# VHH binders against a7h7h6, part 23

Target 1, 199 residues: a7h7h6
Amino acid sequence: MPSPAPSGLAPGFLVAAPALGDPNFAGSLVLMAEHHGEGALGFVVNRPGPVTVAEVLASVDEDLRRAAEANGRAGAPVLVGGPVQPERLWILFRPGGIGADAEGAVPVGNGLSLGGSRELLEALVRAPRGDPFLLLLGYAGWAPMQVEREVAAGAWVPLELEGSDLVFDVPLEQRWETAVRRLGLEPGGFLVGGGGASA
Short names: E, the ipSAE of ESMFold2; O, the ipSAE of OpenDDE; V2, 0.75 times the mean of E and O plus 0.25 times the DockQ between their complexes.

## First folded at step 12 (VHH)

Design w05 (framework vhh_8emy_2; at its last look DockQ between E and O 0.76; V2 from the best seeds 0.00; counts 0 for: unsure alone 63.6 < 65)
Fold by ESMFold2, look of step 12:
Structure w05 (fold): chain B 199 residues (1-199), chain A 124 residues (1-124)
Amino acid sequence: as target 1 above (199 residues)
Amino acid sequence: QVQLQESGGGLVQPGSSLRLSCAASGFTFSSYYMHWVRQAPGKGPEWVSSISSSGGSTNYATSVKGRFSISRDNPSKTLYLQMNSLRPEDSAVYYCATIWKLEVGSETYTLQKRGQGTQVTVSS
């Protein structure tokens, strides 16, 4: 069947339903960056990985680590964005003039962008004002029609991207339950079939 | 925070056996390859062995193949190294590690996290 133009799940979130048993995605909140005829691409935004921002930066260039420490930007964990290409670094950021027009950046919504270049990483780390960014390793990918089937089967509940606070302000361990509450559900009620049609 | 804590080292004589353990916490242990690396005094680090995330695939340095056996128990988040037929040249601090590639744009880097190590000394 033909892929619908721009009424897709990106930009937006997918909230893992409790019945989702795939260990890569159980309990996850996924930021959807692309959704079109070739499939979908998203990032798990609530799964901390084994290393910190400082450790990634030190592996790239120790001067970058020092710059990030000086700007208070080095202590956060790097997130596990998904199982695909787990060695690949992605940068989620709010382009406040720094790399705002970076080539290859993937727009998400509400001014958020994804990039992956060393040049972008350096620009964000060295910026005097310290605009927010997150580092992720790997991504989640869906084949054509796969995410649509999973939503229809109740594995994911879509949530609109209404701002960047779930990604930058809500602590990692609270993101899934905060997303569930924004759907109008209690996390406990979600397990017993709470919730309804809205929008 | 990722923590790796090695134990089981000691002073033994040649031909003896030791079993090293590494307790892991602060990450999803079952999702990562794990490694043993050793470092003798005055030498650089030497890779010893690796094991896949499921435990189904193992690899060994030629210097230890046939004598050492790596294993893991994912429920207990523990990595092991069984060392048999120990030789004086096996004396080193042994480290449990996660080692992987990092890609940033077109560039490739290496990340490593390891514990504090456990001393193995094999005296002749």
Scores: ipSAE 0.430, ipTM 0.763, lowest interface PAE 1.6, mean pLDDT 85
Fold by OpenDDE, look of step 12:
Structure w05 (fold): chain B 199 residues (1-199), chain A 124 residues (1-124)
Amino acid sequence: as target 1 above (199 residues)
Amino acid sequence: QVQLQESGGGLVQPGSSLRLSCAASGFTFSSYYMHWVRQAPGKGPEWVSSISSSGGSTNYATSVKGRFSISRDNPSKTLYLQMNSLRPEDSAVYYCATIWKLEVGSETYTLQKRGQGTQVTVSS
């Protein structure tokens, strides 16, 4: 009998199975920020977008671009968070000098917060200590019970959120493989039963 | 990283033709609208033309309509601008560009990426 679909996927990760056929999520690591009866919300945290942090900041405020450059953060890619609202900027950050709920941000869990305001962006970019942050465009969304079905189908493998190291401390190109290994699996042999994920 | 490289500019006489090219890399070229913009000395940037991702839809500034033609080759990731009946007022640096909308909170911004440009000079 297939194992019951897991509940309580947020906060946590979803690791895309190799058989996941959706180009938006193939090889993706998704941070689940919300999961409830009305659906789920997550962010792909390992897909680089076509623009850099510097380019985004320049479009908002040139002074922010300069600040980011001074802090050595200007060259980092902005990530594609998902196919929903690809024009909207999201900010994942590790609270430190900036509080977990600063400037309208909400705690995700285990040392991660999520926001999207310009004020938050400015605060993080100008922060003296250089608190880690990740810029993302768009998000991943699931209808009610959709993500559970996809997990049950083997499209995603849930991974517990154990701190923010996977998001901030692991190189972008290694995040998926690292996640797979944390599941006790080998990336080259990682085959989970077929199921398509749609955003 | 998105890279755009314009070529094909030069010095030409009024009434002549030029064809500009833009080589694109670092993004899914076929998924995005592409644009030509130009900037003359002492003037702000001016939008010239746009083309849809599939090439099925094109738009032109009033100043170039009927004279310029935008096209693209998605397999080669190349954007073109055919410029006919060139005029002195067409003299400018021409840029290939991608343009994105950016929303930060309740605010909206425009994100643009362009190449280094190619100089077009129309003079008798």
Scores: ipSAE 0.593, ipTM 0.874, lowest interface PAE 0.4, mean pLDDT 91
ESMFold2 (binder alone), look of step 12: mean pLDDT 78; pTM 0.782

## First folded at step 14 (VHH; framework vhh_vobarilizumab_d1)

Design x01 (at its last look DockQ between E and O 0.67; V2 from the best seeds 0.57)
Fold by OpenDDE, look of step 14:
Structure x01 (fold): chain B 199 residues (1-199), chain A 123 residues (1-123)
Amino acid sequence: as target 1 above (199 residues)
Amino acid sequence: EVQLVESGGGLVQPGGSLRLSCAASGFKFSSYYMAWYRQAPGKGRELVAGINSGGSTSYADSVKGRFTISRDNAKNTLYLQMNSLRPEDTAVYYCATIWKLEVGSETYTFQKWGQGTLVTVSS
């Protein structure tokens, strides 16, 4: 699990420049969960994957699938969090009924927590309050100083994490554009040169 | 959205041959384990053949030496060459992807399926 300690670009967002050459990150909004001298870890939070929450939950426990269906969450896509370990499930959630550090979860910051255990998954799916959560497969990883170089090259534009609204309250297809606007830029005119990400 | 579309099924005489195709889309085809299943009337769905991303293949005993599974990653297509067909091979044949899921220390799998294509072997 990534460290919750804030440093540099984490917690925060990276907004992909349109000219980002890596197809894994084109048009992506990345939540940076960890950033330190040994590298960085993040999650693409606006790329729907080819599987649904229902399908993932059904593979784990049919009862969880039914619970998600009852809560209207079964049809949501599981997101592609990144190219690294694409079979690994991650859970981003907004703490509420479930605490920020519950079930092995770690706080990311500004109302976001991250986990990956079955216990956490079950707790969130079955939670009466229906705390918001995203399921992601895989993550984005950067070697030491890699993300800094990519930012310097204009491949990514950092955006401060002021809240979890971009993750949970903005429609998936609008998250990148919303992020661009929050940078004070126009999505249609957002052109940044530089290298691509290779996470 | 993941789509698997089978084709190539039909009526064939015993001893005949068919080649099934499965056109895949909506996912990185080359990265996934692919398989053919079949379901005969009144029977359960059974694995016929599988092929991993590296090209390694496996077969049910009942079809070994007769069927060949292959993949063309450039075309996102899975194939099943069926030779020396027998009446007992009559079934709906399904193309499937096998998905792996890791949750903590636990590992799960699930499948995505095509609509199937009917193969009838009869005199």
Scores: ipSAE 0.605, ipTM 0.869, lowest interface PAE 0.4, mean pLDDT 91
Fold by ESMFold2, look of step 14:
Parts: C-alpha cells; structure tokens; sequence
Structure x01 (fold): chain B 199 residues (1-199), chain A 123 residues (1-123)
C-alpha cells in the first residue's frame, strides 16, 4: 500500500519547523507557487537580503528609483526568495489596479500574483497608491517527491493560503511566528507530528 | 549593513610581495562574486582580479601570473597575493562585491565597495 503524501501544497505556505537547520530555510516562511509531479517551486517571504529596493531600481533606471520614493515604495525590502538563481528578480504583488492585466504575470492564488518583467516592475512602481508588491531574488526548488518527504519528516508544516495579508500586511520579522500561531502551535518550540498530554 | 574592510597595504620595493585581505560582513559572502579593483592617483578604478562563488578566477592582463586572488568562505575573507610588484602597481586597492541582477530578459549589475588600502611600490 502506498505511503501517505501531502497534496495541494500550492498555493499555500510551508512553515519551517524549529529543528530545520538548513541555512537557506531555517526560520523561513515559504510561499508555494507550484507543486506537481516534476517537483515544487516556492519563495521565502520573510528573509531580507543585503540590497535595497532603491538600489535595485536605481540599477535599472534612476527615474524609476525616484518614482518609487515619491510613491512610498522604495522602502520595501528586497527578499532572498531562495538559493536557486539568486540573481533573478521576481515580483510578488496583490493586483487590483494597473498590475491586474500585466503581460507575463500569473496568479498564484487568493489575491497573489507573480511576475518578473521590467514592464511589470515599472507599472507597479509608477502607479500612485498602486498594488502592493515584494521584490525577491532567487527561488526555492524541490525535486520530484522531495517536498512531500520533507513534510512527512516534519521539516515543514503546511499552512493554507487564505489571503495575502501574511506577505503584505504582517511585518517581515513577525511572519514566521504569525504563521505558527495560525496553525495553533507555539513558536518557542514545537515538534511536527508529535503531541503530549501532561499527567 | 554590507561592510568590506581592506588591510595589508604598505610600502614595498620593486620585485617584492604583499598580501591584501578583505574582511566581509553583512551578506552571505560564500554566495557572491568578489573582486579587487585599484585606483592610481588621478585615474579611474580598474579591475585587478575577480573570483566567483565556485572559486573560478579572472585577472587583468597587467597582473596575470603575478597576482593571485583567493577566498576563504569559512572566514568571510577575500585575499590578493601580489608578487613581483612594480612601480606601476602603486594604487589604492579596493575590495568589491559585484552582483548580477536579472529583470526579465535584461541583465544589470551593482557593486559594493570597501574604503581601500594603499600599496606603494618604490625604490
């Protein structure tokens, strides 16, 4: 008989268990964008990188940096999305205005969309009081069956994607703890698959 | 806060050797391209040597065979061994971290710099 395996991890979050020691993922909250037979793809949404949004935009176009500052968008952190292709910029956003029809953007689910083009970046930055967005460098990838085994081994706890508040409204440093509490767990120490009664 | 702090500069005679160090902090050093640049008085900065995260190196033609770049990822330190020094090697030497940025089909770069260390080659 087949072993149980999780299904439907995308869209959704993976919450790193406290014992997860991999430096790429310790203490991380991962947004899962894709999960299928060939593997899985996701983005760490709580790990700030060493570059600023202003620096990224200035490298592309100084006028873009100025527009972002005028619209209050230059202060957003550039996140480390994962160890794969760490030079590749990704844009995670909550469409509702100019970004809703952007070429090359794809919905992730429940109010989140993902893109990577310069055109999308410019549209989001230049729109006054436009759609909120995150910039990420790199992504996380899993080989076939790898994420299923890691969940079964207790490295990750899946959390349903109910909305986009965890990535746009919860402060960066609080995202992991907030996710843990939404699962009904204590951030100070929990074990996946285990529980006990006091006696 | 990204910090790069160079050391090991000084006065040396032609034909001599010197080893520069660069202590790095505030980023995952092992994941990034690192380089040494130099700037002689009245001139712009020029690339001397670079080393990627996998240890592959490149050198300016003027220093090939004389200078060796290396890194110690456990100590977050970049090195430049300079042998057979010449008066024209006199410059302030800068440690830099250089990153590629891919946005769609377009590629950009940006750089972070140290404050430099002076190397003077004089008889």
Amino acid sequence: as target 1 above (199 residues)
Amino acid sequence: EVQLVESGGGLVQPGGSLRLSCAASGFKFSSYYMAWYRQAPGKGRELVAGINSGGSTSYADSVKGRFTISRDNAKNTLYLQMNSLRPEDTAVYYCATIWKLEVGSETYTFQKWGQGTLVTVSS
Scores: ipSAE 0.462, ipTM 0.773, lowest interface PAE 1.4, mean pLDDT 86
ESMFold2 (binder alone), look of step 14: mean pLDDT 84; pTM 0.819

Design x02 (at its last look DockQ between E and O 0.74; V2 from the best seeds 0.63)
Fold by OpenDDE, look of step 14:
Structure x02 (fold): chain B 199 residues (1-199), chain A 123 residues (1-123)
Amino acid sequence: as target 1 above (199 residues)
Amino acid sequence: EVQLVESGGGLVQPGGSLRLSCAASGFKFSSYYMAWYRQAPGKGRELVAGINSGGSTSYADSVKGRFTISRDNAKNTLYLQMNSLRPEDTAVYYCATIWKFEVGSETYTLQKWGQGTLVTVSS
C-alpha cells in the first residue's frame, strides 16, 4: 500500500497532455497517491475497463453483486488504473460511514482513501450510507525521478487535489476536460510537447 | 464494450470439417486467455479448447487430435478448426474470454461470452 505521507506531486493529479505518446496514459487523469525519492504511484481515474462492478462482484460473491445492484452501484465500470499489475484490484473511496483507515485502507488525502482488501470491498458495498467508491485494476508506477522528468518535459501537468469531486462527482468521460479547465486551459487548445509516460 | 461474435457454424456430415471464427472487440485481445466452449442439448456447457496469450493450447480429451484452436491477434480473431466431426459434437459453440483478477490474497475469474454458433453434425 502506498504511503499516505504527502510529498511533491502526491496527493494530487497529473493531467495527461494530448501529445502524450504512451497509449496507456493518453487522455488520462491520474491520481497521485505516492511520490517520494524512490518513485511514484498513481491511478488513472478516467479510463473505463471492459468489466463492470457487477461482474467483478459476482465473481467474488453473488450477494455483493445483489447488494451493489440494490444500491445502484453495480452498473459502473471497473477502471483501468494503470499498466502495472493489471490483475490487482484497488479501491478508492470517500470515507463516511466507513473510516478513512478502516479495513486496512490508507488515507490519500482530501477525502480520499485507498485500499485493496476483500473486507474493505465488502464493507463498502454493504454500507448503508453508500459511501462512494471506485474499483480499479492495476496502477501507474514511476521510477525515481521519472515523473519529474515527464512533468518537466510537458507530458503531465500537475493539478492540486482540492477535493474528491473529480473522482466521484464528475462523470468519467468529463474528468480529463474538467481537470484541464481547472488548470485554466481549454481542452481543445491544450497542446503540450514532450515525452510520454512509461509507467 | 466487450463483444464476441461467433460465426462458421452450420450443418455438416459425419467426418466433415468446419472452421469457427470469433471476432473480438472492446478489449486488448492479445493479452487474454481465449477459449471455446460448447453446449449440447440437455447438457451443460463444457470447455472444448483454450489458448493463452502466449499461444499455448489445451483441449478436452473428446476433441484432441480433431480440433485445433488458434488466434490471430492482428485480426482480433479466435478460430476453431474442427475436423473429423462426429454426431456427438453437435452443440452450440461459444467463444469466451477469461478475466483474472486479485482481491487481497484471493484470485478470482470472470468470463465473457459470445452469443454462440450452432454446429450440427448429422447424416
Scores: ipSAE 0.638, ipTM 0.841, lowest interface PAE 0.5, mean pLDDT 91
Fold by ESMFold2, look of step 14:
Parts: C-alpha cells; sequence; structure tokens
Structure x02 (fold): chain B 199 residues (1-199), chain A 123 residues (1-123)
C-alpha cells in the first residue's frame, strides 16, 4: 500500500494551543520558514519587543533612523522572534521595489522573504515605495522530529500560509485570534486531540 | 515601551544617606545588566555602579564601600543605597541598561536611560 507523503510545515504558520504554557510561545503565532530532516526554524510574528525600529536604526546609523522617520517607518516595535540567538536581528519583508532576489535575502513563500544583512536593512528603510518589513530579534528552532511531535501532541495547530496578511496587515494583538478563527476554532479555549486537524 | 523612572533624590548634608530607586517597565528586567550613572554640572556622565542579571556588582573607585547597588527582580526595581555622602557626590543620577544586538556580522549596542534624579550634598 502507498504511504502517505508527510506534509511539511514550512512555509506556514503554527498557532499555539491554549494549553501551551512555555513563556516563550504562549499565545504565539509562528511563521515557519524552514522544515527539514535536521529540524525546523520559525519566527514568532505577534510578540512586540521592548525596542522600536527607530532605536535599532539609530544604533546602526543615525542616517538610517532619519530616513525611516521621513518615510513613516520608525515607530513600529521590533518583534521577539524567538528564544534562540535573541540578539540576532532578522528582517522579514514582502519584496517589491528591491526584489525577491536582493542580496542576502531568501524566499520563504507566498511573497515573503527573509534576510539579516545591514545592506538589506538599509535598502528596505530607504525603499521608494515603502515595501513592508518587520524586524525581529531571535528565532524559534526545533530539533529533528521535535516540531512534528509537538504538533501530534496538540501544542500547535498548523495553518496554511495562503498570503502575507497575518504578518503585515493584521495588528499584532489580533494575529493569534485571527489565525485561530481561520482554523474554525474559538480563541477562548480549544483542545487539540492530536494531529492539529481534529476538533 | 521601556521606561526607567528614578526617585529618591534630594538635599542631604555631608555624611548623610539617601536611597535611590529605579522602577523599570516594558522589558524583562531580570535578564539585563542594570547600572547607575551620574552627571555633575558641566561634566560628562560617569558610571557609578552596575549589577548583572546574576546579581554580581561593580563600583567606581570613588564610591566603593559607601554605595551599594541592588535589584529586586520581583518588583522590577533597581536600588542605590548611598551612605557617607560627600559634596563630590552631587549630581543627577541616572538609571540605565545597555543592550547588544547583531545585524549580519556587525555588533551594535543601544542604551536606555531614565530622566534622572538630582542628589545635592551640601550644608
Amino acid sequence: as target 1 above (199 residues)
Amino acid sequence: EVQLVESGGGLVQPGGSLRLSCAASGFKFSSYYMAWYRQAPGKGRELVAGINSGGSTSYADSVKGRFTISRDNAKNTLYLQMNSLRPEDTAVYYCATIWKFEVGSETYTLQKWGQGTLVTVSS
């Protein structure tokens, strides 16, 4: 008999179930960027951190801060992307004017790209059309088979990445609840019996 | 939004004591190095005392033995106990934290400061 092909979790989202109590991930919406035999990598996209885009840019180069303020892009918080390498800055963006193949950028899927270079940061801050981007510190990582076991145990519910609106258009405070409702679930509480699809 | 709010400054005679407090909010206080700096009129800011997340402390030579830095992670509060005050201790005292981050292969720092509290040591 033919074996079912396993479905990869990247690109996609993981929606934290209410029972997930880990302070790093409680109430989180995670964008999954990689999922392969050596593990998985993702970013929490709904947890604002203690610093703003302007403050990060000022530390890098005051001219970048001024450019971001001139373009109305300086007031957003830098997100807490996860507990791994929490000092490492990542840039998540929807390429337009600078293109999906900008140096140092890697496509994630559905018009999302990921990078971390100063050159990319500068290009996005100065972009003529104001391409949307997020800054994140740190990431979430899973060992081999770890994320699969966590999904099977009901800690996460997978949600397909059909567009980038949860990342760029939905306000931070509404992202988790919006994701839960797209799964057909109630944000006030739900139980996952295994596999993420059962209700 | 990160906020550091100092209190406890005032006028005190030489040899007296004051306790400064810094209420911290908007970040995970227990995870970060915290420090007190001071700035006398017409001078630059100088480090007075620091305390890391594990509670290890350091002091400027000019205050060692007279000042004690401490933190209460449950209350998100940093303290500076100042004893045996001298006129040279007159300054605005600032609560601060210093954070590090990386962009590509480059490392940067940013600093968060309170607005300060004035300590005047005079007869």
Scores: ipSAE 0.549, ipTM 0.799, lowest interface PAE 1.0, mean pLDDT 87
ESMFold2 (binder alone), look of step 14: mean pLDDT 84; pTM 0.821

Design x03 (at its last look DockQ between E and O 0.74; V2 from the best seeds 0.65)
Fold by ESMFold2, look of step 14:
Structure x03 (fold): chain B 199 residues (1-199), chain A 123 residues (1-123)
Amino acid sequence: as target 1 above (199 residues)
Amino acid sequence: EVQLVESGGGLVQPGGSLRLSCAASGFKFSSYYMAWYRQAPGKGRELVAGINSGGSTSYADSVKGRFTISRDNAKNTLYLQMNSLRPEDTAVYYCATIWKLEVGKETYTLQKWGQGTLVTVSS
């Protein structure tokens, strides 16, 4: 009996190549959460939006905003995760066990989990430090075979997910270039054509 | 960082006109619902007029036919033309944008406000 093969691009990153001109994705680093025969789903993790964590929390419950301010978690921007459903909130977090049981929370791999519920948001905001999180609005989607064709055409370079530091610890403006260096390239010498490395 | 900066307020006689402007920055202005609210002395803030991203407008009954909301997406500017002004139109007028926010199964709004501009209609 055959076991259907899962996709090879999730979990992982896609690094936008210099030739990629789509304004939704130019210069982006995308975390891939799903990749299978019906398509792919990912999140841009280096594009700050006009909304702060404090503003999201205040819209949900002012007491949550106050809790986040007390914990120093309220001033960060919410990321633009992609052009699809830009009103939809997503939560990327590094679980220490907190929030793992929330509705819709799933592991992405290698110390990352993804969710979107109010219950998860509240649990993370009130939790002791050690469970960092990012908020994103919207996501990126690919139709069947679309992401594979874009990689083959050199629009994206896949990067293995080797830890959660690129999402949580590297500053937003440095994430793309850090990802390029982890591919074995200098940003100024970045190759096109679907994936290159320096020997 | 979202900024909404109102201008054009001032003192005017009953029956006069004013044009308010709101300069918007820090977000994709053309994609969002924009509105004018006002707050009279000692009262709560009330909706005056709104305009969606497609240009459809709505008005409070008290201003319909006298006020006109418009937007210039190329200039990121919201306007309120106020004609036939009355003393009861005296208020601080606020530019606002209101965004939909979905968290799990629940829907909320994100609201962004300007600092306001004072309109005084003196009789």
Scores: ipSAE 0.573, ipTM 0.798, lowest interface PAE 0.9, mean pLDDT 86
Fold by OpenDDE, look of step 14:
Structure x03 (fold): chain B 199 residues (1-199), chain A 123 residues (1-123)
Amino acid sequence: as target 1 above (199 residues)
Amino acid sequence: EVQLVESGGGLVQPGGSLRLSCAASGFKFSSYYMAWYRQAPGKGRELVAGINSGGSTSYADSVKGRFTISRDNAKNTLYLQMNSLRPEDTAVYYCATIWKLEVGKETYTLQKWGQGTLVTVSS
C-alpha cells in the first residue's frame, strides 16, 4: 500500500495534456496517491475498463454481486487504473460508515482512502450506508524523478486535490474536462507540448 | 467493451470437418488465455481446448487428436479446427477469455464469453 504521507504531487491530480504520447494515459486524469524520492504511484480515475463491478464481484463471490445489484452499483465499470499489475484490484472510497483506515485502507487525503483487500471490498459492497467507491485494475507508476520530468516537459499539469468530487461526483467521461477547467483552461484549447508518460 | 464473436458453426456429417473462428475485441487479445467451451443439449458447459498467451495448448480427452486450437494475435482471432467430427460433438461452442484477478492475497478468475455458435454433427 502506498504511504499516505503527502509530498510534492501527492495527494493531488495530474491532468494529461492532449499531446501526451503514451496511449495508456492519453486524456487521463490521474490521482496521485504517493510521491517521494523513490518514485510515484497513481491511479487513472477516468478510464472505464472492459469489465463491470458485477463481473468482478461475481468472480469473487456471487453474494457480493447480488448485494451490489441490490444497491444499484453492479452496473458501474471497473476502471483501468494503470498499466502496472493490471490484474490487481484497487479500491478508492470515500469514508463514511466505513472509516478512512478501515480494513487495511490508507487515507490518501481530502476524503479519499485507498485499499485493496477482500475484506474492504466486502465491507464497502455490503455497507448499509452505501459509501461511494471505485474499483480499479492496475496502477500508474513512476521511477524516481520521472514524474517531475514529465511535468516539466508539459506532459502533465498538476491539479490540487481539494476534495473527492472529481472522483465520485463528476461523471466518468467529464472528469478530464472538468479538471482542465479547474486549471483555468478550456478543454478545446488545452495544448501542452512535451513528452509522454511511461508508467 | 469486450466482444467475442464466434462463427463457422453449422451442419456437418460424421467424419467431416469444421473450423470455428472467434473474433475478439475490446481487450489486449495477445495477453490473455483463450479457450473454447461447448454445451450439448441437456448437459453442462465443458472445456474443449485452451491456449495461453505463450501459445501452449490443452485439450479435453474427448477431442485430443481431432481438434486443434490456435490463435492469430495480429487478427485478434481464436480458431478451433475440428476434424473427424462425431455426433457427440454436437453442441453450442463458446469462445472465452480468462483473466486473472488479484484481490489482496487472493486470486480469482474472470471469464468473458461469446454468444456461441451451433455445431451439429448428423447423418
Scores: ipSAE 0.656, ipTM 0.879, lowest interface PAE 0.4, mean pLDDT 91
ESMFold2 (binder alone), look of step 14: mean pLDDT 82; pTM 0.808

Design x04 (at its last look DockQ between E and O 0.68; V2 from the best seeds 0.57)
Fold by ESMFold2, look of step 14:
Structure x04 (fold): chain B 199 residues (1-199), chain A 123 residues (1-123)
Amino acid sequence: as target 1 above (199 residues)
Amino acid sequence: EVQLVESGGGLVQPGGSLRLSCAASGFKFSSRYMAWYRQAPGKGRELVAGINSGGSTSYADSVKGRFTISRDNAKNTLYLQMNSLRPEDTAVYYCATIWKLEVGSETYTLQKWGQGTLVTVSS
């Protein structure tokens, strides 16, 4: 109905339960950036897409591609952040010297920031100390009360955002499993609810 | 890994026909806009024909009525049927998949290209 259930799902993670069958989200780890009465917004952070950081940068400005290559940041994949607006680039980063004062950058919490501007992209690519960042295309969206119902049905298990290491330091293929273990579960035995409820 | 592999090029007389194919892998072919481009020696690359995921097509004015783009989503294959070929159609033909990229308020394109296949129209 009106307003989401009490408790913040954003900032935080949603860990896909094994029974979640939607191809867009099966096996996913989702970073939740917004959650309020009008719905929720998040990014899948463990699904590599078909293009690289270098290829995105070359489309914007070849000099940016060259800078990323010189700094060893050209070969990483761009992530599929979700099915909504799959052409829209998002930048998820852990600021070390850039801060939130770049145009449009917003702290998400616990050393994690989100932006989308060309100015931010250029600053991160050229940064002397190589602040960690991820590029994502698209996002995940939930209508009012949708994410709450999916959590209640056992499709997702919330995990608190206790830092940014799951996004930047844990390899993509290990992120879901690492998140499951931080919930106190074994990945093979992952269950939620009174009988392993499924969405 | 995105791969686009063109085939079917060759030498043909003016007025002849060729059918180009592009085998695609590494992305969801059925959901993507696909296109053929060409590049004559010493010229820039130019759009020849495009086809969206719903099958709607577009053509450069210079090839309308002579070339037909089509796709087979079950086989992940893009085609270009080229009829009534002219010497000015001589070029390397490239298969492409194209993403629109939105960065803030600005729009760019990201393109993935095949290696190309040479079409030579000569007497």
Scores: ipSAE 0.458, ipTM 0.750, lowest interface PAE 1.6, mean pLDDT 85
Fold by OpenDDE, look of step 14:
Structure x04 (fold): chain B 199 residues (1-199), chain A 123 residues (1-123)
Amino acid sequence: as target 1 above (199 residues)
Amino acid sequence: EVQLVESGGGLVQPGGSLRLSCAASGFKFSSRYMAWYRQAPGKGRELVAGINSGGSTSYADSVKGRFTISRDNAKNTLYLQMNSLRPEDTAVYYCATIWKLEVGSETYTLQKWGQGTLVTVSS
């Protein structure tokens, strides 16, 4: 689990420049969960994966699938969080009925928490309030000073995390453009020639 | 989007042969475990054969020595050669891709399926 300690880039977003050369991150919006001297950890939050929440839940417990169906969450896509450990499930959620640190979760910041346990998954799926959550497979990782170099090269543009709305309230296909606009840039004119690196 | 499209099914006499194909797209085929399942009328879906990314194969006891699963990674295609077909082989045959899911310390299996192709073995 990533450290909840604030740093230069975490918590925050990285907005992929159009010229980012890594296909894993082209047009991506990355939530930075951890950033320190040993590297960085983040999640792409705008790339739909090939499976739905229902399919993932069905593989875990059919009762959870039924619960998600009953509350209208079954049809949502599971996101591709990154190329590292693509088989591992991560859960981003907005605390509400479920606390920010409940079920082994850790606060990311500004209304976001991160976890990965089955207990957390069950709690969120069955939560009466229907607290928002995203399921992600895999994560993005950076070696020490790698993300700083990529930012300096113009591959990523940092965006401050001001709230969880960009993750939960903006449609998946609009999240990158919305992020670009929040940078004060026009999506159609956002051209940065920085070299992207694999994370 | 993951797509699996089966073909090659049809009517065949007992003792006959068929070759099923599954065209795969939307994922890295060469790195994925692939399998054939079948579902006979009134019965549950059962595993027929599987093949991992390294080419290692496994078979249900009922089809061993008769069926052969293979893959062409360059064509993103899975095959099932069915020989010495029997009436009890009559079923809808499904192509599947399977991969691992990790949730905490637990491990699960995710699957995607094709639409299926009907194989009827009858005299």
Scores: ipSAE 0.614, ipTM 0.874, lowest interface PAE 0.4, mean pLDDT 91
ESMFold2 (binder alone), look of step 14: mean pLDDT 85; pTM 0.829

